# Ledger of designs, part 1: VH-VL binders against o13824r41to282

No score or structure here was measured in a lab: all are predicted.

Target 1, 242 residues: o13824r41to282
Amino acid sequence: LKKNTAFMKRCKSSLTSENYDSFIKEIKTLSLKKFIPEITAAIVEGMMKCKATKDILSSVKIVWALNLRFSTAFTGPMLANLYCALYPNPGYSLCHESYFELKQNENEVSEKDRSSHLLKVRPLLRFLIEFWLNGVVGTPEDFVSYLPSTDSNDKKFRKPWFEEQNLKKPLVVLLFNDLMDTRFGFLLLPVLTSLVRTFSCELFTTEDFEDKETLELVNRLNPVVWRTYLRKSLNSYVDKLE
Structure headers, positions and changes below count from the first letter of each chain, unless a header shows other numbers; antibody chains aren't numbered by Kabat.
F, E and O stand for the ipSAE by ESMFold2-Fast, ESMFold2 and OpenDDE, each averaged over both directions (binder to target, target to binder). V2 = 0.75 x the mean of E and O + 0.25 x the DockQ between their complexes.
[cut] marks letters that were taken out.

## First folded at step 1 (VH-VL)

Design f04 (framework fv_felzartamab)
Fold by ESMFold2-Fast, scan of step 1:
Structure f04 (fold): chain C 242 residues (1-242), chain A 117 residues (1-117), chain B 107 residues (1-107)
Amino acid sequence: as target 1 above (242 residues)
Amino acid sequence: QVQLVESGGGLVQPGGSLRLSCAASGFTFSSYWMNWVRQAPGKGLEWVSGISGSGGSTYYADSVKGRFTISRDNSKNTLYLQMNSLRAEDTAVYYCARDEYYFMDVWGQGTLVTVSS
Amino acid sequence: DIELTQPPSVSVAPGQTARISCSGDKLGDKYVYWYQQKPGQAPVLVIYQDSKRPSGIPERFSGSNSGNTATLTISGTQAEDEADYYCQSYDEYTSVVFGGGTKLTVL
């Protein structure tokens, strides 16, 4: 039990590249199965604290190891917890002020609380994109059944893209459609700029790569049909901004 | 319909080499850790080696470390054990087994390796 | 670092309760698994995570694990239960660790 408690604390506070080897060793060594619900919550909290690229990539590999070890027992619930952290008011767009509407019976959320929460959006979005590129998640169908009853039993509080026609679409396409939703202004432009810069090749490049191996890798991660779609969506967003 | 089938066992001389194969079917092979477990004639079970689903992590018993190499080809749903510098004490039935959470829920029928002159 | 100790043999009369022990330092802090092996056959998992029974395993098989000792219990032992039984756990050095095995004889 002491080692399991320590493991969960490290998931919350120490998802760093320096701790990678010890995490991988502990995933095989410790009796974690009956603590999976706590671990899924703890690791999502830890992911919200990751900022450096090396720490984010290390955490992706740790989640991948847990995915391989525990499969659906961990991955679906983890993705559901991550979704809930990203969408505390799941009926609304990330760009909409109503994103925070269910945060108590108040006329308006405080500016500090709003800013604090928006700072969590970038790393959580990055983790979902990394998980999608690595095959940990494909579509909303992979985790919708694991959403808490508070969110999953009332369809009016779900994002519109949990509707049947969207349930089997690539998760990243749905996330960027939401992020690029200009009906509510340009609130998340800095986040979008950061993600476009980070994933320009994997998500937004349609030109041929001179290196054949790079082209093959990119095509395996994200086929040209979705890169074309995302590039056109980005161009439309930029045109509206100008 | 989950199955594991070992092959590659046989008679080899001390100092020789053998490569064992384990063909998996009926489940998503890449999602599971896999183990090799051996049993010498009339003796108990001895864990030999384990490998993660991706192949990125490998573990060995001290008795075989430096001589045996575990690997997998997920595109072929096949697990391997390369055995070098074989000794008489390596004589055993070698089992391929699926690791579900530090335990083996599915086992192959085993393949016999005999090391003698 | 953990070593698992089992008695080499246990004998019971048909219909009586067989108990097979597996001892290791602080073993109750880990999960224990039990395998049945009949002559010429691969092992079969009969108990996982201390006390859980896989589908198809008769209700007469049960397990417990506390302190330094895990126990496999076979109530109303039948002739077909005659086999070798192995306990298994794990540690951070060897990953998977087996006990030496116990030969159960029914009469």
Scores: ipSAE 0.000, ipTM 0.390, lowest interface PAE 20.5, mean pLDDT 80

Design f05 (framework fv_felzartamab)
Fold by ESMFold2-Fast, scan of step 1:
Structure f05 (fold): chain C 242 residues (1-242), chain A 120 residues (1-120), chain B 107 residues (1-107)
Amino acid sequence: as target 1 above (242 residues)
Amino acid sequence: QVQLVESGGGLVQPGGSLRLSCAASGFTFSTYAMNWVRQAPGKGLEWVSGISYSGGSTYYADSVKGRFTISRDNSKNTLYLQMNSLRAEDTAVYYCAREYDFWSGYMDVWGQGTLVTVSS
Amino acid sequence: DIELTQPPSVSVAPGQTARISCSGDNLGDKYVYWYQQKPGQAPVLVIYQDNKRPSGIPERFSGSNSGNTATLTISGTQAEDEADYYCQAWDSSTYVVFGGGTKLTVL
């Protein structure tokens, strides 16, 4: 159908705040069910191209609308694709040298490879945290079944995040453990600083909020035990910066 | 296995007190809001009380406010309902239920219920 | 405060479509949830967020919610669907609100 093909093209290239109303109307009116696999791929491509905060926030709302209409049929595959885009070498920490792909015959990660990847990583991390705060994803359990399932792919894509002990942990805790892993230096400090500044209250506050409804939402999304854990981890990270 | 098991129901005289417990297993209890819902014999479902996962916020139906106290012990994976100044109209099966969704809230897991009879 | 009104009973022949309504002021602006309760058993969630089915709930169950009325629809109704059905919504002033319940009888 021509309208459905046009919708998918806009997902790839036009995830902008100016197109928000058009996307929402089309999600409500078009017969998209048979195109869900193509839409999940297209929207992840579009997310990787988002740079402005207003476009990122608009895209979060578009994803939420698709989640409300299609549930796990859309959201699971979409989250799996985002995870794979974030982790080109998913068995390792975001801060580890092996996180980046090396060309044949190269013995180290080039500065160009780091810069190229970090430009994409920053918006993807923002999207995952926004999706987590809005209930699109809670834990790795929500999308592990949509990752590649061969033995070699399980070793590459499921560990360490998808080991049994981590499956029910909040996704944001696993993300920040990687961001704050000082065993491999401070490679993602600028990204961490930006995220901490943006999400300070939701991720690190252990005190009561002025509004009881806000406190209830924050407690539901990120219980005090994990906010306490993250605050301690952040304090440790800051102390190591000297 | 996600499971909720209520206990503490029984026969009590008007004006008396009773404490219900709900033992949770198979999930991270501390991350879920919990509710008590009751049903009088042959009647419909009536929400009684709710509690946030931290225990910092509690909510009550007007019919029980000031008489019932909801609480939780996250270290023991247990929800409680302390019922004081009991009346004949409090006679009901009391269900423990887990609230899943943060938007408007809905209960995806229910216990089998425990019967409370208030009679002389 | 919101109050949810359901018909006390609905009767259908086997294989026919049952429709159970739930009415409340501006209910279409809220999510509605539906529970099935068989005698002597705890309630079971059959529809969440207006129109979504939990795993294990037959495809014959569906829901809608617009304006002031939400509807639970059971197509090709079977004898095993005889039960009491309750709608539920959340309200900021009264928190969790249940409808009065509807007894579905399949003749």
Scores: ipSAE 0.000, ipTM 0.388, lowest interface PAE 18.4, mean pLDDT 79

Design f09 (framework fv_felzartamab)
Fold by ESMFold2-Fast, scan of step 1:
Structure f09 (fold): chain C 242 residues (1-242), chain A 121 residues (1-121), chain B 107 residues (1-107)
Amino acid sequence: as target 1 above (242 residues)
Amino acid sequence: QVQLVESGGGLVQPGGSLRLSCAASGFTFSEYAMNWVRQAPGKGLEWVSGISGSGGNTYYADSVKGRFTISRDNSKNTLYLQMNSLRAEDTAVYYCARDLYYEDSGYFDYWGQGTLVTVSS
Amino acid sequence: DIELTQPPSVSVAPGQTARISCSGDALPKKYVYWYQQKPGQAPVLVIYEDSKRPSGIPERFSGSNSGNTATLTISGTQAEDEADYYCYSTDSSGNHVFGGGTKLTVL
């Protein structure tokens, strides 16, 4: 009980590489089965606070240990919580203006609000890509049943990502398509460049992928195409500022 | 199930104005981008304008920029196209079409019956 | 920029296989969609994402996208399939691009 509460607090506040050994020991020894919903929420909150590469990679290993012990009871709800943290307005692209609207007043978004958002989005996207590469998640189908539904006056909340045509698409393809949605501008270009740099070896090895969607993504992100896209995007952005 | 019903078409003089409406039902209107596509008599399909689900972003074909304004009222499940400075070449059947949200997966899965706009000199 | 080229017309006898092409340099890297339009009617989606068929579309309709050409194939063509067919894709700026259209005549 007391130890379980302390474990959940550490998931929220102390997902660091220094604490890795104690987390692994506690995952193997504590009686956590009744607290899985609280643990999934706590660990997603902790992941949002990870900034250093060493802490992110440590957290990936901690999630993997939880996945090995609890499987379907943990992984689906955890991915659903992570998705909801990344998409608080799930009908909108990460690049869409509505993603940045303030919930209380919906007033003009400040530079400080955008900087805060970028700090949250970058690690969440990295975690989802790491989990995709490690086989923790493949497609939206893996966690769609764990997403909260919103019913008001018998209306269904519809999630575009989870429509039949998208359910079996690789998660990485859906994420990068959202980041590269040129209809909404270039607000997340720093996140795109960071992710491309981090995963260049994994994402741009064409022989490792056979599905059409992932091959199309890899072709769009290869060094030649990516350099051309960045030059074009920068010129368009500069033109808008003038 | 899903229905899109256009209205507001008719005969107008060159230089005149007309407002088209599209009433949507059978789906959560605010979650879908919406588009106007036109077809001149005996000609092919031409995309005219698009609007995001929130209404925050609008898009126009070069041929209509500065003359047409797309808008939506999500509380009424209605899409609009305000057409100003109409020209003879704007004569066409105007279709309301639903778009899936994502750019790479975006396509028109449902269309209205269309409304005829005739610009007569 | 995406430009989609279709033949203006294709003729086929009843029961024969009709093939309608759509050519463009970007097609190997882009999804193609096909719309059927009968006189006086709105377009109807018959193929999405290169080769997938919506519910309610007869099994005789199929699609492919290889090399620089996407192809709509109608096996055992019936008189009711006589229509205009449009290929469609999107460009990098979010613009919607239709091919010029192909009039299928079932003789």
Scores: ipSAE 0.000, ipTM 0.400, lowest interface PAE 18.0, mean pLDDT 76

Design f11 (framework fv_felzartamab)
Fold by ESMFold2-Fast, scan of step 1:
Structure f11 (fold): chain C 242 residues (1-242), chain A 119 residues (1-119), chain B 107 residues (1-107)
Amino acid sequence: as target 1 above (242 residues)
Amino acid sequence: QVQLVESGGGLVQPGGSLRLSCAASGFTFRDYAMNWVRQAPGKGLEWVSGISGSGGRTYYADSVKGRFTISRDNSKNTLYLQMNSLRAEDTAVYYCARDHEFLEYFDYWGQGTLVTVSS
Amino acid sequence: DIELTQPPSVSVAPGQTARISCSGDNIGSKYVYWYQQKPGQAPVLVIYDDTDRPSGIPERFSGSNSGNTATLTISGTQAEDEADYYCQSYDTSLYVVFGGGTKLTVL
């Protein structure tokens, strides 16, 4: 029991590459089944604190190990919590003016509130894309199926934003369309720049790769038709920047 | 108020095919994983296949893998099981069951539909 | 990798306590679920998450799970409790695993 409590505390506070071996050993050996709800909440909190690429990639492998052991019993609630952290007002996209809940006498969102949110959004979006690339989350329909259902009498729950999108498009396309929405300015430019730099080959290149094995993997995960779509969307966004 | 109604069972020859349906009502179908569980005459329960709420993830028992295909139509609140290359040992009552935790446990079951594989 | 073993039959007198075991390696680290099945009827969930009863299941039904054995206990057993009982757990390699079933006879 003490080891299980320590494991949950590390999920919340210590999702680092230095702790990777410890996490993997414990996932394989500890009796964690009865604590999945607590682990799910803790690991999403830990994800928000991951800034360095090495820590993010390590955490993706930890989540993959939990997915392999517990399947959708872990992954479903984890993705739902991740979505709620990313979309605190789930009826609205990241770039929409109504994304933030306004106080009774306020008519605009402060730049300080937006800056604070961007610090959390960056690692969460990076994780979601990594989970998609590694098969932890599949189609947008799969993702939506993990989200809480809407009740017409629940005033605090709104229909998820994704349900109003074309769910036949790949999840990553929906995410980048949201990031590249310029109707309200260029609020997510720092996040977009970081993600484009990180995933240029997997998401934005239509040229031949030097390594044929890498090309085959990329074509299987994100076919050229969608890489072409994303490149065109990025070029349009860059053109609007002048 | 939750109701699951199976249909499509019947007599089929070895090597033949059959498609089962399960009509769901009284809950938001897309929010729940669904399963097929079978029971041969006088024998115990055997899990056959499961499908996620979206239909994107499917799982099969080794005994049916490659022969059976589970699918769902969330717009019609209907679960399906396409059974190909049927064998005598596939003879059983097939139950549709709603999954609370996805491959954890089944909180609601249909009344079952009998599939008999015999010449 | 887990195999669940149940006794084929258990017999009790009316009003006595029936105990049905479900044995598997380290089963206490997993959740166990119990189903009741009467002849010609679909199974009914009577215990979930080791110990909990669904709405409508009588208080005389209880469950426990520790070490290598899970147990379904029926206190003050009544004639209507006569049925087949199945335990079930989850395994990452086998997915859903059922025990072989136990026929409870109330004589």
Scores: ipSAE 0.000, ipTM 0.396, lowest interface PAE 19.3, mean pLDDT 80

Design m01 (framework fv_masavibart)
Fold by ESMFold2-Fast, scan of step 1:
Order: C-alpha cells, then sequence, then structure tokens
Structure m01 (fold): chain C 242 residues (1-242), chain A 117 residues (1-117), chain B 110 residues (1-110)
C-alpha cells in the first residue's frame, strides 16, 4: 500500500516530536510486517538526522513501540544497522582518524567529511545510550547475530565489542571505553563532554541521591558498580587532558 | 571444512531417556548457534530446538517443550540433546545443524532414534 | 503454529522450469525475509539451497532461485536436470522466535 511507503519515507526524513502521535498511530494500525527490514534501515537513517533533544526522545519512544510490536525481527537488525553506522570502519577506534570509510582508497579525510560524519555520529551515540537506559539493548550479545558477515557463509566477523571477553559487558561501558580512548589524542572531547553532561546522574554519579525515588530509578537503570567504573574512567580522562 | 557428526541414537522403550551428541569440527564452534531437527520415517522435517553460541538462550518446539533439553560444551565442541519421557511419536532421524542467522547452513548425517516396546 | 503449506509433489521434464510454493502467515513467511530452502535426496541429510528468500550459498547452481510475495515464498528450478529429483523443504523464522518447516514437495523429473 502507498501508506506503507509513506511511513518508511517519514522514518528516513521526519523523525520529529511533531510527528510522534501520527507515528504511534501508524505503528498500531498499518500492516508493516512485510517491510520490517526496510524500516530498520530507514529508522537508523532518520536517527542520524535528529538534532534536538525532544526529537531524539520522541524517536526513542517510536523505536520502543516498534520493539513491542515486532520484537527480535526489528530490534536486533536495527541495533546492528545502528552499530555499523557508528563504526563504518570496524578495524579502527572511534578516536582514530582512519575510522571513516575512505573513498577511492584515499589516505586523507577532508575536514568537511570528518565534520559531517561526526555530526551524524553524535545522535547515534545518544540513541544507543538511551536505548540501553530504556532496556532496548543490554549487551553486544543482544545483536551480534545480526551483524553483516565478512564472507557469505562465515560470520566469524568480530568487532572489538563482540570479542568473547566483551560480549556480556554493558553496552555503554564499551562505548565510553572507546570515547575515552586517548591513544590517538582527544578527538571526541566535545562529544564526550555533551554526553557526560546529558547523562551525569544515570552514568557517572556514585553518591546517594536526596530523592529516594530517583535513587531507586538510577539503581535500576545502571547499578553503582558500573557508575563507579565510568566515574573512574572519566576522572582518568580528565587527568590526561592536563 | 565444516563437519557435524551425530551419535547416541538407538532403540528405547516409551517413557525412557536418551542423550544425543553432535561432534563439530572445521569451524570455531563457540561462534555459532546450533539446532536439532528431526524427521520421522517417510515424513517431513520438524525443528526441535535451538541454542545460542554461548548456551544462554534456548528455544523449543511445542511438541518437545518440558521433555527435551538442548545444551552444549564449547570446550569439547559438542552439542547435546537430552530426551526424557520419550513417546513413540518421537521416533525419527535426529539431525544437528549449524545456525547462520535464521537458517540451517550445514547439517550432520543424522542418528536414528526408535521408540518402541 | 501450523506447518508451512507446500504442494505434495511437482513434476517436470529435463530442460523445463518448475516452481514450488511455500505458504505461511503474516507471523512467519509474510512477516520476515528469513525463508530458506533445502534439498534432500533419499537417505541423505538436507542441503541448504536458498537462504534469506533469494540468496544462494557457494556451490549451488544458479538454476535455483527464490522469491517471495506476501505470505507465499517460491523456489524456482530452471533447466531441470535428473539430479534435481529430490524432496524440497522450505523453512521460516516465526514471531515466537521459533522455526517452522514446510510439509515438503517431492520433485519428479520425468
Amino acid sequence: as target 1 above (242 residues)
Amino acid sequence: QVQLVESGGGVVQPGRSLRLSCAASGFTFSDYGMYWVRQAPGKGLEWVAVISYDGSNKYYADSVKGRFTISRDNSKNTLYLQMNSLRTEDTAVYYCARDWEYYFDYWGQGTLVTVSS
Amino acid sequence: QSALTQPASVSGSPGQSITISCTGTSSDVGGYNYVSWYQQHPGKAPKLMIYDVSNRPSGVSNRFSGSKSGNTASLTISGLQSEDEADYYCSSYTSSSTYVFGGGTKLTVL
């Protein structure tokens, strides 16, 4: 139907808070099952275009609604697509200059290409953290089976997060380990600063909260052991800046 | 080259138990999910169970749920199917197969289980 | 949770094309692009012929092709040869995180 094609176009171009009510209505009413693979790609493309916090939070709720209706058929493939958009060159760290896919086997990435890609990466980092906090994803194990193969019959493809030692670790711990990797300088400092400010309570606060309800919520979302780990990692990163 | 070899089949009386094994070689066993699929004599294929690469997730066909247990030992490159409370309708050739993102890419030769008095 | 519906038998002559259908519901074949096809010769284990609706593994003849429309997937074998005579099974992932096979189709090459 034309409505299903229009829905996919809106996933790519119109993931805004103004469209939230119509998205939720359409997810509940349209026959979308045949188009789930296309929707997983479209929604990730739309995520890269989300700039405002209200649009990101609205889109998280839209993804949650798709997760509830279509379960593993949507969520795993969507997370794999998101991961691949975030790590286009899996042999390289987020902080490495060669982390982008180079055109015509180029050795130098233009300042414009780098800036453009970093702008796209910022929303994806926020979405991944929000999905983790909301229970859409816990660990790399949740979506490793949906990663693209390096060979048609052999999915032995392993990115650092998907190595045996990391597979059951909390996704955001692995993400911040990459963001705080100083081996190649401080290339992602502005991104890291923004994320730390946005998620300071949920990810980096180890002290008791005055509001008991807030403490209980934070402990359910991210237990103190991982908040302690992330806080120590952040302190180490700040020390290296000086 | 990928190779899967089933063993443990035989003749067993109703209500008894059997444990099937599948020995894997030619690939990194711990990187792949695994399936059990059965086929009654002269009948079609029926999916029985699946286990994730690390053994943390398992799913079963309704016909065997509560009676059969799928498990694996990654240190021995071996898949298992513990079959309890066997019924005559469980008589079949049991195949192990490798999971490749929702399809069965390599199959063993099968082992026959006959449940009869 | 019914098995997928396939015709019990299909036949053709060498050089002809035949098509085998596999019909399910919106919770399996219609809901996902995770349909696979298997060839089984008498007394032997099944062999993967098609995965993800239309993809061929290495070593499978390009005479085999797959497609899907709505709740029905199809396996087409062109340039039919005597060695194609076998049973063919479709399979699909389901919304319950389980797997279902078709009843099987016996292909006879006349």
Scores: ipSAE 0.000, ipTM 0.393, lowest interface PAE 19.2, mean pLDDT 81

Design m02 (framework fv_masavibart)
Fold by ESMFold2-Fast, scan of step 1:
Structure m02 (fold): chain C 242 residues (1-242), chain A 119 residues (1-119), chain B 110 residues (1-110)
Amino acid sequence: as target 1 above (242 residues)
Amino acid sequence: QVQLVESGGGVVQPGRSLRLSCAASGFTFSSYAMYWVRQAPGKGLEWVAVISYDGSDKYYADSVKGRFTISRDNSKNTLYLQMNSLRTEDTAVYYCAREDYLSGYFDYWGQGTLVTVSS
Amino acid sequence: QSALTQPASVSGSPGQSITISCTGTSSDVGDYNYVSWYQQHPGKAPKLMIYEVSNRPSGVSNRFSGSKSGNTASLTISGLQSEDEADYYCSSYTSDSTLVFGGGTKLTVL
């Protein structure tokens, strides 16, 4: 238990590029199967603490190693935990002020609240997109069975992602629909700007590619039908921004 | 809301047995390691026993090894402590506590149940 | 026989700052960030005040802060109030994956 307990603590507190080699060695050598539920919770908490791109990318590789070794026992529950961390109140979009725990008499988001929210949400959004690009997750169907039970009173707070019509749609398309929801202003504009810049080719480019090899790679990651959809959604967002 | 409720405490004679229960609600019980922590009247906190999320690993303080047994029923969200061969020095308030992500701190405690071992 | 050493008592007046120490070894306090602090009022269960040396749970006043230097962790309470009068316990996970507590410190607000 000693080594396994230490591994779980490191997932929570030390999910950094400096520890990458140690994590990979431990995933290959430790008897972790009994501790998968604790690992899925701990690693999502660790993801929330990742700030630098190098730490995020090494963590994606760590998750991929866990996915390869434990598959259904790890990946679905981990994605469910990640979703719950990103949407603690799933009835509201990430752009809605009620996403925050607002005081009864407050009706607007402060700049301090906005900065705190962006700091917390940014790494989780980046991880979700990276997992989608790397094949760790495709659609809401991949993890819906691992979500907390929804009773009749709570059904209206379940994301539409899990309705029949959306269950097999690409998760990232559903995510960007939420991020580009302008009904509540432009709260996540800095996050959107960063994500568009980072993933322009994979998510938003519909122009011809000079290199045939690049076109083939991009089509494997995200087919043109969804890139066209996302580009049109982005154009509409920009038009509303004026 | 997370809640832990202990029961089963009482007055018992030395050498006898007693079983404590802790009913958990408001969280996924099967994902957390659980502890029993005790406090003798006017004294400090003392860790007694720990059980892993699935019940496969159990550890005890030296003062209770061989006498106390920790167990859990994840289907009922309940933690247990079977106390055998009780001694007067086992007199204490017994708390169940949830360990956050096996990080070594307790984010939630029950209100405690008093066990008095006296003749 | 507490593995972690705390002073038995500390006292202060309202508005003052006080500090409670918790001294261990390199295998519990020194080389790791496992220190937590609990507040206990008479007849009540302990309440988590600080975890992982310096982190404060939601709902705990910013008057409470934690720090560590070498093998000694410290809990500091600023702007002391009468309701702070309680017993305070430090705790740490060790390198052997066992949990240890300090002996506790009685805080008196004069």
Scores: ipSAE 0.000, ipTM 0.398, lowest interface PAE 19.1, mean pLDDT 80

Design m03 (framework fv_masavibart)
Fold by ESMFold2-Fast, scan of step 1:
Structure m03 (fold): chain C 242 residues (1-242), chain A 120 residues (1-120), chain B 110 residues (1-110)
Amino acid sequence: as target 1 above (242 residues)
Amino acid sequence: QVQLVESGGGVVQPGRSLRLSCAASGFTFSSYGMYWVRQAPGKGLEWVAVIWYDGSNKYYADSVKGRFTISRDNSKNTLYLQMNSLRTEDTAVYYCARDLEYYGSYFDYWGQGTLVTVSS
Amino acid sequence: QSALTQPASVSGSPGQSITISCTGTSSDVGGYDYVSWYQQHPGKAPKLMIYDVSKRPSGVSNRFSGSKSGNTASLTISGLQSEDEADYYCSSYAGSYTWVFGGGTKLTVL
């Protein structure tokens, strides 16, 4: 009981690389099955606090360990919670100013508000891509059944990722379409630039790799048709900047 | 049932002002962006202005910028268009329309319109 | 700013398919996947028929379909019926929080 409660508190407050060995040991030894809903919520809260790459990559391994033990019973609800943290209102664009709190009589977002927003979304965006790369999630279809229901007559329009035509698309294609949405300016340009640099080969390279093993892996994870699509989308976005 | 009812149209001389209202019912007004779109007699549709769900952002067509002001009162479920320095080319049926999403995308539901005639 | 380019008129007989084009630039139709189509009967308000290039709202017949290639979007109406006779307008997001409409196409069902 007490150890299980302490584990949940650590998921929420202490998802750091220094705690990795402790987490892995506890995942193997503790009776966690009846606390999965609380663990999924706590770990997403912990993810929002991860800024350093080492802590993000460590947390990805912790999630993978939970996935190996509990499969979709953990992974489905966790991905649904992560999605809801990125899209608190399912109808909002990732670039929409609803992520910012404006003071009375303000006509634009302050630097401090922009910085706060980037700190909140940057780690969650990185986590989604890392989970996609390691096979925790492939498409929106993998977790649509775990999303909170809405009673709105327009709920079809509030969840664009989960419309029939998008359910089987690679998650990263939908994510980058949102990141490259220019209807509201270029608010996420710094995070987009960082993600493009980090994942250029996996997401945007249209040429074949000379190393056959690398080519086989990349083609399996992200076929050339989607890499071509993403490259064209990126080129269109860059053209609008200048 | 979603309803949008425009009012305030009429005949007015150039250089004067007119205020249009749009009464919304049948949906949670405060959750939707709203538009004004106009159509000159026998001509096509022209976007005029948009206001976000909370009233925080407002955008205008170049032809009306500086003369028209869009506003909303979410407590009264009402959209407004204040039209100043009216010109003969502002003569049109004015429609209010609901945004399909929160932040400006498509014109998913339209009112029946109100005619504004600017004549000298 | 200039409106999107549509043919002034198109005609067909019942049961035929017709296509209406909507041509813009890389700053509107070509640059964004935010194309919509509206049907307007004489003396009535417009009705949304297609949004997001190819999606139909609930209650719109599957005879209506949309597509886009480069700077040109297209509305196709299959199995043409007399009640389809109306004016059709395309619209696109045009950047900088602005929207543009096409000049409209009068569909005549012979």
Scores: ipSAE 0.000, ipTM 0.408, lowest interface PAE 17.5, mean pLDDT 81

